# VHH binders against Protein LURP-one-related 7, part 23

Target 1, 182 residues: Protein LURP-one-related 7, of Arabidopsis thaliana (Mouse-ear cress) (q8gwl2)
Amino acid sequence: MADSETPYHPDPEDLRRIPVDLFASKKLPGLSSGDLGFADSSEHLVFILRKSSSSLKSLLDSSGVPLFSISRLHNGVWELHKGDVEKRKDLVLTVKRTSKRFSKTESEVSFAGESSENLVIKGVPFQKSCTIYSQDSIVAQTSLMYKLRQIYVGRSKFRLTIFPGSIDHSLVVAMVAIFLQG
Below, E stands for the ipSAE of ESMFold2; O stands for the ipSAE of OpenDDE; V2 stands for 0.75 times the mean of E and O plus 0.25 times the DockQ between their complexes.

## First folded at step 19 (VHH; framework vhh_8h63_2)

Design x05 (from v06 with T57I; at its last look DockQ between E and O 0.68; V2 from the best seeds 0.00; counts 0 for: pae E 2.3 > 2)
Fold by OpenDDE, look of step 19:
Structure x05 (fold): chain B 182 residues (1-182), chain A 120 residues (1-120)
Amino acid sequence: as target 1 above (182 residues)
Amino acid sequence: ELQLVESGGGLVQAGGSLTVSCAASGFTFDEYAMGWSRQAPGKERELVAGITSGDSIWYADTVKGRFTISRDNAKNTLYLQMNSLKPEDTAMYYCAAESWDIYFGEWDYWGQGTQVTVSG
């Protein structure tokens, strides 16, 4: 009697409680040359970052539709706007570097509009290491891919873990991108 | 055409200082992450230091506290100030560039290198 293991259908609510991993690389299936991609564990492209300049970028979905534009002001503040670079709409959030001590960087995220939510990003950008905090809670974290018993850590790919919360994954990706380049 | 040209290498005594420079041309310098790597005879090329356009900086543990990476965007020039040099710092030093302003484990462009020799 083959115990028909009823496929565990996780409650959609339970799925929302599971951290999501994205993997960032310049070398991903389906990714155009020059772009930065974020893929899921099955190597499906989820988000694309397209560079116009160091101070101007587009965040796209996997189909190439612009979601947000990322721009850097002369004062060093980063802005995220809805829409394409050519048709920037409403301001969504700003990212400002507040502290730089040695290799560690801290930035503050302020959301535009009625949201009083403030986030803090801390980490080492060059090492692809950052953590996004909402007060005492972790929103997301990046890390390099470590292999056991390897002396050298590959830097061609890093993992972004997004923890359960109310913040859109695209915004998390945008914030991470901003922090790592700032 | 994108070009990176290193200079400033030479012979220096242990404990001495040296500054190597990299002149960049043929691209928007201020939009690139820049870095220094070095290769000693018989050893693999290793990353020494990196700097993004936003002046996010990284150093290898072997050079931390002794080397300083900096950039002058107005001059399209990358610098590596090397202090307290040791014989083990002897290597060909290469300037490198990455277009995403983030180091992804490899550089997009390389210079020809400048030789640094530290005598004991």
Scores: ipSAE 0.360, ipTM 0.676, lowest interface PAE 1.6, mean pLDDT 89
Fold by ESMFold2, look of step 19:
Structure x05 (fold): chain B 182 residues (1-182), chain A 120 residues (1-120)
Amino acid sequence: as target 1 above (182 residues)
Amino acid sequence: ELQLVESGGGLVQAGGSLTVSCAASGFTFDEYAMGWSRQAPGKERELVAGITSGDSIWYADTVKGRFTISRDNAKNTLYLQMNSLKPEDTAMYYCAAESWDIYFGEWDYWGQGTQVTVSG
């Protein structure tokens, strides 16, 4: 579920632990031409994705400060490193395609270091369908946008819903960006 | 400037095969999501096949199993191999590209099209 609701009377901690929506678009206030932006519901930029090539991208914060570099190896495996594309630091994770059947794709995320369970990403990249799993739990999921009184499927943006959990939102954005390009 | 030029259209008998091509210039081919759309006389334009920069492929149900999309990055050429053609496949076929690696559902670049006519 992306933005579905049910009637209930939450305690204060439930209100602090709700899904976060980010909206991906090529056209947002403050976004430079050629970049892809992830914004909150008020159209304020939260992350910026900058493409140097199909195999090399930078993930930036809202101020344009590099958070991670995203690179594809010749064998098709993607790596995420801290820092800028020119000054790469620690490896954070890798993403590897583990299955492709027609349009359906599955990938595995492996974190660098000793204490993290791998994640699985499933979906149909061309249709902007992407769900990230930790075992049986959904970490994040993309969906298409529907606006008041009108359906804008395939028009300008997609939504990324990040469910409450321990995984940093910038890492989720990077994983989605890697998966949806194929 | 990115340019897309389709070729290979023509007249073919029902049940036959045809390959259309799209030559691209002014960009590195594998940096874009690309696809083929078609428009028959009096009909809406429809997406028939797409491919992401990472070679994830999609087909419309109406062509699945009969059409094959492929990309030759060394030649900057996108292909659509059409087998078991039917009269309803008659249309102008357009090559298109998205300006980013992810397909957002709006093509930024279009070719002029190549006509495919299937006689029955």
Scores: ipSAE 0.447, ipTM 0.733, lowest interface PAE 2.3, mean pLDDT 82
ESMFold2 (binder alone), look of step 19: mean pLDDT 81; pTM 0.816

Design x06 (from v06 with F104W; at its last look DockQ between E and O 0.36; V2 from the best seeds 0.00; counts 0 for: pae E 2.4 > 2)
Fold by OpenDDE, look of step 19:
Structure x06 (fold): chain B 182 residues (1-182), chain A 120 residues (1-120)
Amino acid sequence: as target 1 above (182 residues)
Amino acid sequence: ELQLVESGGGLVQAGGSLTVSCAASGFTFDEYAMGWSRQAPGKERELVAGITSGDSTWYADTVKGRFTISRDNAKNTLYLQMNSLKPEDTAMYYCAAESWDIYWGEWDYWGQGTQVTVSG
């Protein structure tokens, strides 16, 4: 009697409690040349980051619909706006670098509007390593993918782990992108 | 076509200084992250220094405090000022470019290299 292991269907509520991994790469199925993609563990494209210039980028969904525009001001502050770069709508958040000591960088994220939520991003951009904090809680973390016994770590791909929370994944991706390009 | 052409290599005595340059053409230079890598005989190519489009810099531990990477966007030129050179700095030095700052150090384009030789 083959114990038909009933496929464990996690409660949708439980699924919301599971960290999500995205993988960032320039080489992904369905990704246009010049774009940066974020894919899930099955290599399904989730987000696209498109570059217009060094100081202007678009974050798109997998269908190519603009979600946000990323821009850098002359004072070095990054802004995230809703919509396309050509039709920027409301300010969503700002990212300001607060500390740079050696290879370690810290940035502060301020949300526009009535939200008093402030986030802090700490890490080493060159190592594709950063952690987004909400007070004492971790919102997301990036890391390079290490292979066992390799002396050199490839930098063509890095992992983004998003922990359960209230922050939209697209915003997390945007913040990570902003932090790592600084 | 994107081109990177290194120059300035040569023979220098230990403790000496040398500046290598990379002339870039065929792309919007000021929008690219740039870097220097080197390869010594029998060794793997290693990243030496990088600079983003926003002029953020990184250095390998082996060259930190001795080398300075810089760029002149008006001239489409990347520089590596090398001070206090050591025999172990002897290598072919390559210029590289990446369109995404977040991927600096993982380069899309390479130059042909310029030879730097440091005598003991």
Scores: ipSAE 0.301, ipTM 0.633, lowest interface PAE 1.8, mean pLDDT 88
Fold by ESMFold2, look of step 19:
Structure x06 (fold): chain B 182 residues (1-182), chain A 120 residues (1-120)
Amino acid sequence: as target 1 above (182 residues)
Amino acid sequence: ELQLVESGGGLVQAGGSLTVSCAASGFTFDEYAMGWSRQAPGKERELVAGITSGDSTWYADTVKGRFTISRDNAKNTLYLQMNSLKPEDTAMYYCAAESWDIYWGEWDYWGQGTQVTVSG
C-alpha cells in the first residue's frame, strides 16, 4: 500500500491550516425565525439547521440550499442523507448512541459507502458539551463562553472548533446537531 | 397556546421523597428541551435539572444523585423525583421549556410553580 510507506514529510499546505471556529446562534442577520445558525467569526452565516420535528431536520448552506437531511429512526439511530427532507438521496452516515451514564453520552458515527474511519462523539448534550474523536485525535469540540473565561456578548450561544483534517465541516456540524439533541 | 402547569408540591419531612409533575399542553412535548428551576424566598431562581429532546439529562451539583428528571411524551408530562430531601431544598419549583430542542441557557416558557417545603 502507498499509505505511510514513504517517510512522512509535512505537506506545506497542511502546516498552514488552523482550526476553524463556528458560532451557533438562534439570532443572526439572514436567519429565519425558528432556525439555528452556524456563523463564522464575522457573524456571516455558514450553515443553517432547520427543524421540521425533533426527529427530522435539514442542514442548509448559507443560501438555504439543502445539503443533508437528518432523521431519527424509531430504534434511536440517526441517519444523514444527502438532499432535502422530502427528497433524500444517498445515506452518508449514521450516529448510534453507545453509552449513556448519568449525564454523559457517547455515540459512534459510521460512514456509508467506501471504507472510512468511524468516529466517536463524547460529551454532555444538555450542557452543549461535544467532542468528536477520530481514534485519539480530536476532530471538533464545542466550547462555552464561561468555560473560555470570557463574558459572552452578542448572539452566539456556543463555539464549535473544527480542527484541521479531512472531514467536511458540514458533516461535523450535522454530527454536533445530532449529538446535542441527546 | 402553550401552557405548563406544575403539581405535586407539599410539605415533606427531611430525608423524605416527593415527586413534582408538569403537565404541558399546546405543543408537541418531544420537540423541546425542558427543565426544573427553583426559587427560595429571597434568593435568585436556579436551574436544578434539565433534559434534552433525546432524554439526555443534567443536574446541579446540589441535587445530583438525589433528584431524577424524566419525561413521558405520551402523557405530555415532565417529572422531578426528589429523594433524600433537605431543608435547603425548600423552594417554589418551576417547570420550563426551551423553544428549540437544545437548551440555550434561557427558558422561553415557564409554569406558575409548585411549592415544596422540607421540615425537620
Scores: ipSAE 0.424, ipTM 0.737, lowest interface PAE 2.4, mean pLDDT 82
ESMFold2 (binder alone), look of step 19: mean pLDDT 80; pTM 0.807

## First folded at step 21 (VHH; framework vhh_8h63_2)

Design y01 (from w02 with A97K; at its last look DockQ between E and O 0.47; V2 from the best seeds 0.00; counts 0 for: pae E 4.6 > 2, grease 24.5 > 24.2, SAP .703 > .668)
Fold by OpenDDE, look of step 21:
Structure y01 (fold): chain B 182 residues (1-182), chain A 120 residues (1-120)
Amino acid sequence: as target 1 above (182 residues)
Amino acid sequence: ELQLVESGGGLVQAGGSLTVSCAASGFTFDEYAMGWSRQAPGKERELVAGITSGDSTWYADTVKGRFTISRDNAKNTLYLQMNSLKPEDTAMYYCAKESWDFYFGEWDYWGQGTQVTVSG
């Protein structure tokens, strides 16, 4: 049984050198019903996405400790705050949809505070496919995991690849979660 | 009680157009992804189009460029506009609802379907 109680702490050295794969699924060891889990290649739970409503979500670590809250404003903008949904702390970033072209969606990410870093997310939310860009660099990418004999497009499992960089993995997961719900 | 009721099916000539509709009730329509599936005689049911709660769309390769899925949340209605219809499009068309419980969902409910027949 995969130990889901150990909090995920990425090695800073790994963040600089090699891509990291996370696998999103509703069926993972240690995952509660109704939650979406992100697990590593060994099926160890790393993050948990918990949905309270269509406009309110929580990102948790593997031990169930709230990391971030995700909320949608009336104007359609998404906000990420530190902490639990009940005890929201500082604003971390905002996500705004900027374009819908055909089946493709584009969103802009703005970080709060002194950071001038802007990210762009492009992809097809229905297919659980997106790419996060920082200028000309790729921060992360998702792809749907297909089963060869499935007639129906299964949307419950996808791969998240996080490329080497300075952005925290939890933030990447949060941004992906925000984008793919649209 | 959750209900999906399809309508608009019928007989159409090849090259013609048809719009099918799905009236949804018993759940918060605008919070769920919706889809259209079809089943031809002797074939397995297949998803042909999908639309998220945020109006992101997906199409099967067989219908891309010809079919358009849309939704009216105020009317709790799902639509499928079908253009340039082919005999191969003949099937029972079903409205599908994504499961809430699984966040990134499986389809958990279908209507009774509406028959679309395309003559050659």
Scores: ipSAE 0.440, ipTM 0.750, lowest interface PAE 1.1, mean pLDDT 87
Fold by ESMFold2, look of step 21:
Structure y01 (fold): chain B 182 residues (1-182), chain A 120 residues (1-120)
Amino acid sequence: as target 1 above (182 residues)
Amino acid sequence: ELQLVESGGGLVQAGGSLTVSCAASGFTFDEYAMGWSRQAPGKERELVAGITSGDSTWYADTVKGRFTISRDNAKNTLYLQMNSLKPEDTAMYYCAKESWDFYFGEWDYWGQGTQVTVSG
């Protein structure tokens, strides 16, 4: 029951520009054994990461339809392609590790084509910790599993927060999955 | 047949150095994160160092700066170089293998461990 004489009326679209959380877990409704699921705050599956080997994985939508395949070319170099591991299509991006200092790692994301758009990922892969940057802006960030475990008893989870921006959430999830492999 | 064999333990004076090793077989070593855990008398097992399949490392605060984990994928061998050893580092040291899960959080132990004893 705010007074209508207030000088500011937020644009309704501005009120929808908030960070989105995805929760990574091995145990979610509808998730097959061996998969890692990314769910919304209501535990509805949004993405599924399926392992074929440590060097080859698929990112699937909530219905199990392949979106991308993740391939490790060399230590510290990964590629993301459209399609399933069995039938890969166009290259979407490459992730290269550019710095490693004690426990901390930095990687650079290069999108396919003539784009000069690059992202930087920094964190500690072993601790499932990373932050994705576009220039000085944060695109996405994972949260500490110990804090999530205290809230979600008995589950191996981490939280991925995706901030408002132009990058597709499926690409963010793929980049996180790549970086946390180390 | 999966096997982890720890070795290199022994008696050292405080301030000394020691390297322990873990020989691995029965799985594709370079596909998995590996780690070192220790168990002191009367205490619970604790993970003190880890290394991903991509060679990113992690250390518990109690050993950071003194211990160095490394792996030789050609020899399927995991190492822990321990410097500036303290009596508190006295423990049985165990090689740990990442389980079948995709991410950190689950560890398998297949060896008997190697004893490290640090005297005052």
Scores: ipSAE 0.122, ipTM 0.573, lowest interface PAE 4.6, mean pLDDT 80
ESMFold2 (binder alone), look of step 21: mean pLDDT 81; pTM 0.831

Design y02 (from w02 with F27R; at its last look DockQ between E and O 0.68; V2 from the best seeds 0.00; counts 0 for: loop humanness VH .132 < .165)
Fold by OpenDDE, look of step 21:
Structure y02 (fold): chain B 182 residues (1-182), chain A 120 residues (1-120)
Amino acid sequence: as target 1 above (182 residues)
Amino acid sequence: ELQLVESGGGLVQAGGSLTVSCAASGRTFDEYAMGWSRQAPGKERELVAGITSGDSTWYADTVKGRFTISRDNAKNTLYLQMNSLKPEDTAMYYCAAESWDFYFGEWDYWGQGTQVTVSG
């Protein structure tokens, strides 16, 4: 059984040098039924996404400690707040859908506070495919996992690659989660 | 548990149109991603179209431009409007649902299917 009790703390040096892969699945060791998990290449649980409703979710670390709450407003905008859904703290960022062309979706991410950094997410939510852009640079990207040698291509997992940068991995996971539900 | 019941299947001529429906039980229909899959005789089941709770849609290349998936949350009903039907579209059409609002390669719930037959 993968030890899911240790919170994931990426090495700051890794954030600067190498991409990090997380694997998202509903079926992971230590993951409760109904949750979505993000695990590393060794199948260690790193983050847990818990759904309360279609408009309310929690992002937890591997120990089950709430990191962020995700909520959808009546106007369709998504908000990310620090803390638990019951103890919502400061607004961190908002995600707004800006365009839908055929099966392709674009969303804009705006950070709260003094940060003027804006991100754009592009992709196909149903295909679990998206790319997060910061201007001309890629922050993160998802890809479907294919088992080449099996008659049935298992699509029960997708890979999230987070590229080196200053954005916290938990925020990336949250943004991806928000986008894929759109 | 979500119960899914398909309807609307039948015989249609090539070039014709048909709408199949899927009635879902329960009060949380609006939280599910929904999809249509089809299975022709002797072939594997294939995903045809999908829709998230936010009305993001996806279509297989074989049906793009001809099929439209939609949902009515007030009626707990999923629809597939099929236009310009071809004999190759002949299949059992299944309604399916996923609780996390996006498709992970598996569906949590399936209907019994409705037969669509397109004559050439």
Scores: ipSAE 0.468, ipTM 0.732, lowest interface PAE 1.1, mean pLDDT 88
Fold by ESMFold2, look of step 21:
Structure y02 (fold): chain B 182 residues (1-182), chain A 120 residues (1-120)
Amino acid sequence: as target 1 above (182 residues)
Amino acid sequence: ELQLVESGGGLVQAGGSLTVSCAASGRTFDEYAMGWSRQAPGKERELVAGITSGDSTWYADTVKGRFTISRDNAKNTLYLQMNSLKPEDTAMYYCAAESWDFYFGEWDYWGQGTQVTVSG
C-alpha cells in the first residue's frame, strides 16, 4: 500500500513560530525600583510584576497597565484574576501545590471555565528551576543558561523559554512567579 | 530597611550539633527569600542553605541530610540547625536575604556573621 499523504507546506507563520525567550531581572531600562521585569533579548520590557506583598501582586504590560492580579488565599491556593489588585474581575486560573519533597515542588494549574486541560509545574523553586507541562509536552521552562550552556552564577536574572503553542505568555509569566516563591 | 543579626555560634566537637539564628528587623520577615552562606579561612563564601517566602528549601550537597533551614515568621527569625558537624564545617556563617520573595542569585542584605568552630 503506497502512502499518498498530501504534501505538507506549512504557511509562513507556522514556520516562523519558534521558542520565545524572556529574561527576568530586577534592573532593566524603564523598570521602576522594586518591580520585577521580564524583557526580550534586547532588554525591552514585555511584562512587569509589581509586589504589594508576598500574597498580592500585579502583572502589568510594558507600559504599566494592569493585566492580572495574583493573590494567595489563606489555604495556600493562588488565584489569577483579570484586572487590578483592587478591582479583581473574572477568575482565570488557580495554582495549587500538590507535592513538596525537600527542594522539589509540584503544582497544578486549573483554568476557570469548562476546560479539562490542567497544567503541571515541576521544579526546584529556590534554584529557579521551573518547567510547565501540558500533559507530556513542555509549555515553558526556566534556565540559568542561554544558548551556549553559559551559567550566570551571581547574576540577578534568569531565562524563561516559552515553546510554540497557544497559551498566553502573560499567563506563563504569572505561573512562574507563583511557583518560584514556593 | 532590613537588618539581619546572627547569633548562636560557638565551639562544638565533631559529631555534635549547633543551631545558629538570624533575627530580622525593619520589614515583615515573610516577604523575603533567605539563606545561609559560610566562609572558611582562605576560601570563598559559599551558599549552604536557602528558603523561599513560601518555605521551599534548598541545600548544598555538602550539607544535605545534616543541616536544616527553617523560619519562624512570628519571631522574625531564621534558623540553621547543624547536625553531625565536621571540622570542615568550621566557618563564619552569614544570614542573607533577597528583596524579592524568591532567590535571583545575589543577596541584597547580609548579616555580620557568627563563628562556628568544630574541633576534632
Scores: ipSAE 0.557, ipTM 0.785, lowest interface PAE 1.7, mean pLDDT 83
ESMFold2 (binder alone), look of step 21: mean pLDDT 81; pTM 0.821

Design y03 (from w02 with T57I; at its last look DockQ between E and O 0.55; V2 from the best seeds 0.50)
Fold by ESMFold2, look of step 21:
Structure y03 (fold): chain B 182 residues (1-182), chain A 120 residues (1-120)
Amino acid sequence: as target 1 above (182 residues)
Amino acid sequence: ELQLVESGGGLVQAGGSLTVSCAASGFTFDEYAMGWSRQAPGKERELVAGITSGDSIWYADTVKGRFTISRDNAKNTLYLQMNSLKPEDTAMYYCAAESWDFYFGEWDYWGQGTQVTVSG
């Protein structure tokens, strides 16, 4: 019989051992026109981001099953809820912009429930520069493909590196999507 | 179909100011990342300034502090206010838009450009 504490995610020790790269692109095998895909290093879709408007998006798994809805309130705060945009469930987190200066933006992520943990996102949204911090540690970071000596002539892509830790990768993708819009 | 039409270019003395405009049609203006690129004779086109759907702004180092990008969603117009102009700013200025609400590194739509010439 299985231990009741076993998560369905990969072994936590494996997550702590190596970073995971996801590659964002508008053009991937199996990706519908108008969607944004996040793929693994083999170009297999892992997450799909579907835009209804600049204020409302769905994050889907590779099979198109809704994981989260991402919505902006009129006061500019973003909310992430489990489920589809039509049938929103529990609030998971909020993202609030806390500083902006031309190219540089900072935002704070607050998780729902009784958690004192907050994440901070810093970067330059227009340049796809986004780093997510848990206090002094980096949770995830974007990078440009050409900066890493990967050249994709005629293609738009960026890399999202998720460092070992306990943060669900789908939450990281959602936070990046919110931040890069500005 | 999406259309981008620039205007406001012209001849200006060094140290002067000029505003170029880009009228956009055929899409929901504030759902897209937009920007300005320029191309001087004999050079490659370079990104000058950009703005995301959420109004996060970026400038190339060569223009920061002198140029201001802005947009008016009610008028479907993107602006580039250029102050303290230098002869090096002489170029054809192009308005551009991305099909998503942040910039992936290549623009999907381009205008025909408006010439800015800085003398002196």
Scores: ipSAE 0.495, ipTM 0.747, lowest interface PAE 1.9, mean pLDDT 83
Fold by OpenDDE, look of step 21:
Structure y03 (fold): chain B 182 residues (1-182), chain A 120 residues (1-120)
Amino acid sequence: as target 1 above (182 residues)
Amino acid sequence: ELQLVESGGGLVQAGGSLTVSCAASGFTFDEYAMGWSRQAPGKERELVAGITSGDSIWYADTVKGRFTISRDNAKNTLYLQMNSLKPEDTAMYYCAAESWDFYFGEWDYWGQGTQVTVSG
């Protein structure tokens, strides 16, 4: 009986005080083949990214419930919508690549609606390294996992650190997924 | 069935140039990240270069400035132009593919490899 993993709901208080680490891998307990998972430090699945195509993805919670759809427009802009791919609801945010120099990429995130908040993502997508900025503050960052005692760095996983703030963790995961894509 | 077939390997003198190619079939090529890895005798396989479907590129420090990775989606072909070759570049070169379009420290699929030998 696959222990129905309780959907991850971060404590609002935790969002305000403590950075949260998620670990991304294609190999996680309970994860279906072909999916990308984000798990906590206890290897509990928190989010699932499901790929329909290079230009269409779904972000799911640990129970498989669709949270967001990720799509790429013909002009290269990425859009995040609420809900399932089949039932796209409201636009949440857009991500546009603004600079590509060598291996470094910069993207701009614009939120839909009344929010004037703009975020910038900088990093090296192929290295799974990026930082999300809100003005002078860091919202989140990704890094490869290094084991100090191992000669070889295991690159099969990367860590996502989400710093305290008002941005939903699912949105952060979505933005990271978008940035690392392409 | 997904297939990756490398070609273009051979013997080259130090300072010379060589281009290896990888013909891909059996999958949607333009949706995959592609890459080159190499393995020298007695050494571990190492990543040389990678390219995403969006043409984001990465190089190992050992080959930066000398090697160029590129792809032709119309031909389902991956290329690695190698210039200023060194004896240390001698290795079996493998073509690889990843379905999530970014590298997770492992590739989903591998070719059989093509041998590159650089003589001093």
Scores: ipSAE 0.457, ipTM 0.727, lowest interface PAE 1.4, mean pLDDT 89
ESMFold2 (binder alone), look of step 21: mean pLDDT 81; pTM 0.819

